# VH-VL binders against 7-cyano-7-deazaguanine synthase (queC): the designs that were tried, part 20

Target 1, 227 residues: 7-cyano-7-deazaguanine synthase (queC), of Persephonella marina (c0qst3)
Amino acid sequence: MKQSSSIIILVSGGMDSAALLWLAKKEFDKVYAVSFDYGQKHRVELDFAKKLTEEAGVEEHFIAEVPHLKGIKGSALTDRSVEIPSEEYPEGPPVTTVPMRNLNFLSIAASFADIYEIENIGIGVHSVDSPYPDCRAEFVSAAEAAINASSVMVAKKKNRITVYTPFLGMTKTDVLRIGLELGVPYEKTYSCYRGTIPPCGECATCRQRIEAFRSVGLEDPWFKKER
Short names: E, the ipSAE of ESMFold2; O, the ipSAE of ESMFold2 at other seeds; V2, 0.75 times the mean of E and O plus 0.25 times the DockQ between their complexes.

## First folded at step 5 (VH-VL; framework fv_anetumab)

Design m5 (from k2 with heavy chain A108Y I111Y, light chain I96S; at its last look DockQ between E and O 0.03; V2 from the best seeds 0.00; counts 0 for: pae E 17.0 > 2, unsure alone 73.4 < 75, placed apart)
Fold by ESMFold2 at other seeds, look of step 5:
Structure m5 (fold): chain C 227 residues (1-227), chain A 122 residues (1-122), chain B 111 residues (1-111)
Amino acid sequence: as target 1 above (227 residues)
Amino acid sequence: QVELVQSGAEVKKPGESLKISCKGSGYSFTSYWIGWVRQAPGKGLEWMGIIYPDDSDTRYSPSFQGQVTISADKSISTAYLQWSSLKASDTAMYYCARHRGYSYETDYFDYWGQGTLVTVSS
Amino acid sequence: DIALTQPASVSGSPGQSITISCTGTSSDVGTYWYVSWYQQHPGKAPKLMIYEVSKRPSGVSNRFSGSKSGNTASLTISGLQAEDEADYYCSSYTSSSTHVVFGGGTKLTVL
């Protein structure tokens, strides 16, 4: 039975956040969502995020603008002079790194958590070896500590905010398998960093997604008829 | 509530320049793509291009690339369509329309301006 | 480029149901693409009738419905009324040109 508990989920419209959203609907009584517009080339993901939260039936879905991340030079995701790579991620931070993205996102989500007195903040990070520093367990632990030190709700109620990371330590295939069991509508998710329809099929995130489906004996809904 | 108000009808000669406007109100102007659609007399709708006013990200139909300029002034919530040298074939009704989602590829035009009739004749 | 194909005209009598088709390639009207429909009366701006294949905005009569099968989307108008007489356009995104397209339009005549 669910307890009277609540969570706010960071929803990007991608596979991992969709799996987290469906898991949260099973595990928590009230589920809120927040998505971020930071000027990313793949803004279409926000349309997919809305479709997912409507289908899941969240209490409310917030769209937060992050104007200071808009047009950050040197990131392929926001700087039009930097091309989205077709290759696998190189060792070290890839050109698609948006500086401190998840730190910004978690702090904003924490503000919503304080306003709505929500005790859980969910983020779909997985794999300790992520090329992005702000997707690692060390980062999550530090962010949780900062959130609790900053929270008016925690100070007033003497409780704790938990950063819920159920996929940490899992592979993308593991997360996909969980989402399939939960009934996630993967045809309504979007992963492409180029923001094209259909997805480009050649950027690192498209390749990872295609391989994850293949590893469980399925075809990616976006690429079923490819030759 | 949401409204798109376009500038008035124009009568021009070939070779003249023209800039028509579309002012949005009742919503966050910078948060939605604004598209331009042409309709020649007695003909169908033709998508010309779009702009995201917040950062001026502008995309054109291949048929109109280099033929017109789409721009916006977010300080006054206004989008523009501009010709440097009009042709008789530019005679048409021009609509601006708001794209409901964050991306024009997966969404639709939910609000339309009243149209601006441009007549180009010698 | 590949266009969205609509019949040039369709007619029906008051009270009947009619269907307007919109046919494209799998890259335009396939499983992963969205289709919207617009109504335009003479001298007026287009009005959104159907979005995301089958969804109806608030204020649009439930006599209007949309569907998709294979590479063909359909707009169905039941219980035809005189005010339904108008031009109807479908639209979708094309991956081949990375832009939005409209169908050629269908003139609906109510007899």
Scores: ipSAE 0.000, ipTM 0.510, lowest interface PAE 15.3, mean pLDDT 83
Fold by ESMFold2, look of step 5:
Structure m5 (fold): chain C 227 residues (1-227), chain A 122 residues (1-122), chain B 111 residues (1-111)
Amino acid sequence: as target 1 above (227 residues)
Amino acid sequence: QVELVQSGAEVKKPGESLKISCKGSGYSFTSYWIGWVRQAPGKGLEWMGIIYPDDSDTRYSPSFQGQVTISADKSISTAYLQWSSLKASDTAMYYCARHRGYSYETDYFDYWGQGTLVTVSS
Amino acid sequence: DIALTQPASVSGSPGQSITISCTGTSSDVGTYWYVSWYQQHPGKAPKLMIYEVSKRPSGVSNRFSGSKSGNTASLTISGLQAEDEADYYCSSYTSSSTHVVFGGGTKLTVL
């Protein structure tokens, strides 16, 4: 008769999803993970996601393909003709915007939640003013409503699916502090949007990561000894 | 085009068994809870219970637990309400209704059968 | 468990607006408390008039509206007509979602 204690986490292999994964292992009895292959230039992140979920000890780690997003023109993440920028994120949606990415991901994660009767879906969004429309609080609220309206499990069991967003309203530095306290192995995480080994150090995501570590008096494990 | 068609009126004696039916059409029968509601002559509506036809998950009002059996045959899109031994106090109109809503907070009955009058007298 | 209390009867003249109340008697009533309303003419099955407090199904006249304030839900019928004469029931799930509860019903008389 206990309340639900299970969650499925969207795991990309990056810092934010790793912190979420370690937090979920502390807060929930059963933790599942799902990762997505949508033709992103940085597909190597999936290898890091697998290593993280193995170390965390999740119940199951699903890899879902999203073929309709592969090669979409106009996004730096999927269109080889569009260069991944080195500049800071501009005002408005950046060129790295993949149309409705998190809507697709949450819909697929909800399908797994329905099958496994999981009442919580975790996503590591952490900025109220995110340049990506599908990382904002209003999007999360709308997606949660749509998931609950379409879930067979919810209709049958008369329960509710919660979209768990513990980092909403936080900075990347805030999330890093949480992950450090939880013992996240940041040397096993990957953030580079260019998909290079080693990470490029130049894209906005690499720079944000480097600055977050510097803000807490540490060097990024990937960029130690680079001076 | 959603329709719930109930079996005809019944006149029975105390102690007899009875099974009445509710056939759904015009929608995915196995995807909705079906409920039963009693209305004694001159009285209000009383919820008896619901069933999910796909797996026969059945929930009863405390007042009716053990007094009736709710069942379904999904192969013929039909729900049933059954008594093993009728009492005079079972005289009432019985409605089936389709349950709708995406969560327990929004649940309601959107389509109703025409009713089955059950009269129990000696 | 929630108990739903309705007045036994209300009356109004054609063209007037009337309101039927449905009051929860349990402290379990809260912000997420949702109510549906059903109309029943003599000898007929109930008909859903309002769901989720204030939403109207297709085919229900816009003269019918619903609202909620605190532990009281209200069904309002504007422009009262002779065919509105019927019994009206509110309904909700209990706070534990273990079963459905109907109010005792309100007989509306159109004078």
Scores: ipSAE 0.000, ipTM 0.433, lowest interface PAE 17.0, mean pLDDT 82
ESMFold2 (binder alone), look of step 5: mean pLDDT 88; pTM 0.920

Design m6 (from m1 with light chain S95Y; at its last look DockQ between E and O 0.26; V2 from the best seeds 0.00; counts 0 for: pae O 15.4 > 2, unsure alone 74.0 < 75)
Fold by ESMFold2 at other seeds, look of step 5:
Structure m6 (fold): chain C 227 residues (1-227), chain A 122 residues (1-122), chain B 111 residues (1-111)
Amino acid sequence: as target 1 above (227 residues)
Amino acid sequence: QVELVQSGAEVKKPGESLKISCKGSGYSFTSYWIGWVRQAPGKGLEWMGIIYPDDSDTRYSPSFQGQVTISADKSISTAYLQWSSLKASDTAMYYCARHRGYSYETDAFDIWGQGTLVTVSS
Amino acid sequence: DIALTQPASVSGSPGQSITISCTGTSSDVGTYWYVSWYQQHPGKAPKLMIYEVSKRPSGVSNRFSGSKSGNTASLTISGLQAEDEADYYCSSYTYSSTHYVFGGGTKLTVL
């Protein structure tokens, strides 16, 4: 008897998590979402995450607070005394690094997976050579092992939790192409680390997004000339 | 208990300076924006501007840019609204109010001060 | 800039339902921008009644409900009571002016 499949998706409101959400709606029977408020300067992303999950029609969208990450000094994403860079990323971990962000997020998502008996946890990481250690395949494998070792559901049901990472080994352009094919409403996604409306257009994340659209012959909906 | 307590009513003459205050308590003062809202006698609400007390990031309505100064002293959990030279047209009730930012999905003034009546009489 | 338009006044009898409109544009009410509603009794500070179009803060009666259709938001008060007599303001963040704005206000009279 083929069982109904379920997944909980980490949704940030950005391009990659939106593509993952639309892919998951196609591939899984029940789709849940979780987003995180960790005091990021770009909290407006949560508004976009809510819009995306409403349009996708998820079973439930949880907002999880992570207050201990809010107080961490030295990250441009949470420390208002540190500016968001306008230049390309420097060598080494960028100033936008929030320590162990995805480890915190996956562990919390795993708690929801245990309670709701969800067999899959989706995260939109897409770079083998990411400057962020917690976006690499090595990290994902270690996190999955720890989750399975810790899960009450796995212990009781003798099943497995899979950390679903369909975009590993892909470029941002590759992920964008998949999302376009899936019909992702990119005008309802948000990437800017500065948290401005409209997006600043000048931080590294904004430029990467603009470049990704141009590489497929399109303009970013946020920076498109209106007519 | 979360509250905003404003300074008392003021009676001033045109040309005088004034600084009114709004003290927050019962919450993390530096984690929320504080906005100022004007209400002239018998009129509606007008948004004046906001400040994020942690770093003093301050934003003004175009109608009030350069007309008032919004500031905060996070060491005493207090925000301020200040005029360098009052006009009779500044006679109004002034409210401070807390909100999480300018996010279109969650942007609301959830906690309000009691108001400070400013009367500028000749 | 395009302001939020409210009727100047509305009236109703105790026990009835009444609706107050708030009309804006696609740059405020009409797309993914949300609307909040405030109640203000004479001489008192405004009180948040509705946020995110239709959500009620803790302690707000379920007689108050909000909705949105196109560029128009609506506040509905059912089971009208004498204490509901007040001024009501809608508000939104406006993308076109990059600041917070209130509607002109609506005086509700309970007959």
Scores: ipSAE 0.000, ipTM 0.460, lowest interface PAE 15.4, mean pLDDT 82
Fold by ESMFold2, look of step 5:
Structure m6 (fold): chain C 227 residues (1-227), chain A 122 residues (1-122), chain B 111 residues (1-111)
Amino acid sequence: as target 1 above (227 residues)
Amino acid sequence: QVELVQSGAEVKKPGESLKISCKGSGYSFTSYWIGWVRQAPGKGLEWMGIIYPDDSDTRYSPSFQGQVTISADKSISTAYLQWSSLKASDTAMYYCARHRGYSYETDAFDIWGQGTLVTVSS
Amino acid sequence: DIALTQPASVSGSPGQSITISCTGTSSDVGTYWYVSWYQQHPGKAPKLMIYEVSKRPSGVSNRFSGSKSGNTASLTISGLQAEDEADYYCSSYTYSSTHYVFGGGTKLTVL
């Protein structure tokens, strides 16, 4: 009897989650996806996430609402009164921090993993110096421990849920290079925190994406075509 | 059944105010953009603007910015289109429509209301 | 103003195929983003026939197909039937003026 491997990928529609999705399609037998609507200004990313998962051919793509994050003020990503910065990120958590975002996301993904008996949860975190606390290695380790302690599947089967973070310790450019080799359709990815069409090109996430493409001798598909 | 049901036809005089409604049912009203589309008699469709009822994020066509007010009351699953002072040129059929995607820029209107005929004449 | 150009009318006989064009600019139809098509019978609300350039909503016949090339999108109706007689509108978001636009409409007559 041949055991199948399965994973649920957190897909935001951005470059990192797209690269993770394409990598997971290569590495796992069954790939599920989950995306989150938490009231972000850039809700359009969910349309991009849907197109990526359709092209990759996932088993299912869930859209999970996170209504308590929709009501929380003080983050530039969810609070209309807080402007998305154009400047480089300062020291400490930036104004674009949504409180405990990835903790909420991983717990919801873990619920799907329990129901569907999925043993892997993929998240596209990288860089050990992330300004977002919930993108760091120590957070991932703590979340994995909590998930395994909470899982009914793990308690019954004596298996383990692994939080799959293949990009941890890599730069944005490293992740882009992997995605290019895997054939990720980067013209179908979206990174802008302002949620504009076209992308604003000036928020920190847009600038990081543009720089990553430039560093490998390419132009960002969004800023290569007339907007 | 997913439906958008609009308020009934209106006959008004120039200078009067008007607020027409669009009630959604059979789906999560706060999870979808609701747009307003005008069609003058014998003419084509014109996009007026759109609202996300959950947080009242509202976007207007440049042609209608400042000319109408789009609003929503999520507690009763209803969107509104409002004029403070009607003109004869506002005579048209007005449709509300639900946007199937998470952004109105990248997708289409999949569910339409039946329309509200607004007639403005002396 | 209308930014998308459609022919004012098109006609065909039952069983034939017809194509309705929708020409915009590099800022709307010419992007890799989406074009949609709507059918409107007299006195009725529009009905979505095609979204995302070429996808059909549930309940729309596969006789309706969509495509685009450059700044021009096309709606093709094969196996023309009497009930296809209606007005057809294309739509796209235009990035140059940052609003959603419809074409001027095409009256399809089934002869």
Scores: ipSAE 0.006, ipTM 0.573, lowest interface PAE 10.6, mean pLDDT 84
ESMFold2 (binder alone), look of step 5: mean pLDDT 88; pTM 0.922

## First folded at step 6 (VH-VL)

Design n1 (from k3 with light chain A31T; framework fv_anetumab; at its last look DockQ between E and O 0.79; V2 from the best seeds 0.00; counts 0 for: pae E 8.2 > 2)
Fold by ESMFold2, look of step 6:
Structure n1 (fold): chain C 227 residues (1-227), chain A 122 residues (1-122), chain B 111 residues (1-111)
Amino acid sequence: as target 1 above (227 residues)
Amino acid sequence: QVELVQSGAEVKKPGESLKISCKGSGYSFTSYWIGWVRQAPGKGLEWMGIIYPDDSDTRYSPSFQGQVTISADKSISTAYLQWSSLKASDTAMYYCARHRGYSWETDAFDIWGQGTLVTVSS
Amino acid sequence: DIALTQPASVSGSPGQSITISCTGTSSDVGTYWYVSWYQQHPGKAPKLMIYEVSKRPSGVSNRFSGSKSGNTASLTISGLQAEDEADYYCSSYTSISTHVVFGGGTKLTVL
């Protein structure tokens, strides 16, 4: 029998991380999850992340605090004085950019991987529709190289850590189709950057989610019409 | 141990101001929402509002919006409920309570203060 | 203010199981999945018995269980004991006016 494989995945409670979680449950023997509290306005996403990991049946779900990102000024996600925009992002990195977010997250996840001897780190990035630099292929390649150069496990066991990015090169609609096929419970996912319940329906992430459902001929569970 | 300790009972006249306090200990005060709940004599519980002490993000029930002020001083791990002008109908027991969820919408109050009885009478 | 509907009183004999209902709407109990239950003895502060519909805090007896179906949540107390005699309140977030609501309360009498 083939030796057991393990992955730790970054789970935000959103559509992409939910699709990754369900895919990982199909492809790996042991699935761990990590979520991050970095003072984001939409902290309710962590409650949804817990619900998703409970339903998927992960081995363990870690919540990691990232205090140096809490309240950092200039980002709409962490600075209360900066408004979450209703319109699509302008030229350049959007106001919702949190500095080095995924670099911080991957390095923390890599520490868990090193300690627990997990050979795979999963992140649900897709480059086609992402406004963030740290969601792109060039970033992923550089991060994987740095992780392997830094890992005590890799040095000792002569193996490798893989940054698992199955959605790279896909659109949000492509990822949604995969999640639908896998049976992701999208009514239990949360995407809104404003952190409202129900979701606001007007921030960029809400709009992207609504459009993705419409592209596959479905209504977003959060915005279904009564009848 | 984790606890919320409230200020003592108050006897006031209509029109007077009042500020009551709720001090948290044994946990990271700024990491949890703190809510205020009213209970009139012989009546049920009413949610008044809630505050996140780290940044003072404050939300009010429609019934209490503009009627009270909820605030916090994180340097001394204390939340406050205050009135600028008390009414006889403000006579009640007032509880503070810690919320365990990451958002105030999505969980429950797990630790409660002992209550502060406020009596407003002529 | 909007309140969740609970029966005013419920009674049972020691050793029996009883259920207290909490009925709301699709804007509160029927949505958001997070219903909580509190026990309040006379002269005391409320105590959390159930959170997230069916989870028990550490130190709460497994005789207390929670469930939800549609717009109605339920608290079930099995093996009823004299100390269970108290008022019980349910609570839920509501998207109507964006706040938290409590039920009107249920007085449990152990006969």
Scores: ipSAE 0.084, ipTM 0.676, lowest interface PAE 6.9, mean pLDDT 85
Fold by ESMFold2 at other seeds, look of step 6:
Structure n1 (fold): chain C 227 residues (1-227), chain A 122 residues (1-122), chain B 111 residues (1-111)
Amino acid sequence: as target 1 above (227 residues)
Amino acid sequence: QVELVQSGAEVKKPGESLKISCKGSGYSFTSYWIGWVRQAPGKGLEWMGIIYPDDSDTRYSPSFQGQVTISADKSISTAYLQWSSLKASDTAMYYCARHRGYSWETDAFDIWGQGTLVTVSS
Amino acid sequence: DIALTQPASVSGSPGQSITISCTGTSSDVGTYWYVSWYQQHPGKAPKLMIYEVSKRPSGVSNRFSGSKSGNTASLTISGLQAEDEADYYCSSYTSISTHVVFGGGTKLTVL
């Protein structure tokens, strides 16, 4: 049964945010989406995000520009001089870390939540040992506290904003199983950090995605073999 | 009003250089890919390449790689198509066009310039 | 080099429906949703009529529709009118050499 509330979902066009979007459409009355253009090399993800939100039928899909992130050097996602790795992630935060990315994203989504009086902000983070610091449970808890302390809606209405993280204790494979059950059109999702079409198949996110499909006895729609 | 306004017609001789322009107005110039399309007299459309003016990320058709230079000056909302040495076979209409998608591979050209006729003869 | 195949010409009478085909391969039309169609009147710039196979931009008549089956995309014009007489081009992304290609064009004649 749908809740009697609304949610704004951070949608990247990837597998996890797609699964969250389909879950949110099942669980909430009104579903909004926000995606971010922060100068990432893989801007094509925004085209996939738009296709997903159109198919899911969201109330509105906002594209928020984050220009200060576009100028930051040293991240493989935004700095053209830094190569996207083909190898597995090293220990610690990977070179693909964009400083404070999800903190920026959640704060912007929270502004939309205040304006539209939305009680929930959804983000598709999972696994407690994520290589990205801003994908961990500790971060989510701190961000939720800051959002509630800052919210005009919360102050006026004496309610709360929940950062909805249904996948937080799950693996990539767990999230994939949920999305498959929900009918997520995975052929319309995009995970490659290199931004190529077709996806490169080499970067860590492509390899993790391919392995997740293999673990459930399926082929990744992008890399199916013809017969 | 969203517009792409191109520089005027050019008459050149083989071996000369040329740089033609395409100025965008009425929209955020740096937020859209802008491409170049050639149409030889009596012929069809040919995709030459495309540029994202914000960071000058540029992609070329294999047929035009090394034959032309696509560039942009975002401070004046202008894209350019340039030849270092024109050939008679470069005689054509050249269009610039705005791309709808966030990636150059996706979507379509929604706004077109009026075209620049380049005539190369000797 | 990769080319999308269109008939050189097609004709129809006012009020009828016509279809223009655009045949590619599994490396372009057969795989991707990025098929678009352009109308070009003599001496004018092309105009976008259809994007993403079947979507119409604002201001384009619903007499224009697009579809795809296998490696072939189709533009259908219903209720044919004299002003529909023009050249029509399809376009698609191709993963071979990673660029965009146009079809050769189709001259539509309204009889």
Scores: ipSAE 0.283, ipTM 0.745, lowest interface PAE 5.4, mean pLDDT 87
ESMFold2 (binder alone), look of step 6: mean pLDDT 90; pTM 0.934
ESMFold2, look of step 7: ipSAE 0.030; ipTM 0.662
ESMFold2 (binder alone), look of step 7: mean pLDDT 88; pTM 0.922
ESMFold2 at other seeds, look of step 7: ipSAE 0.160; ipTM 0.695

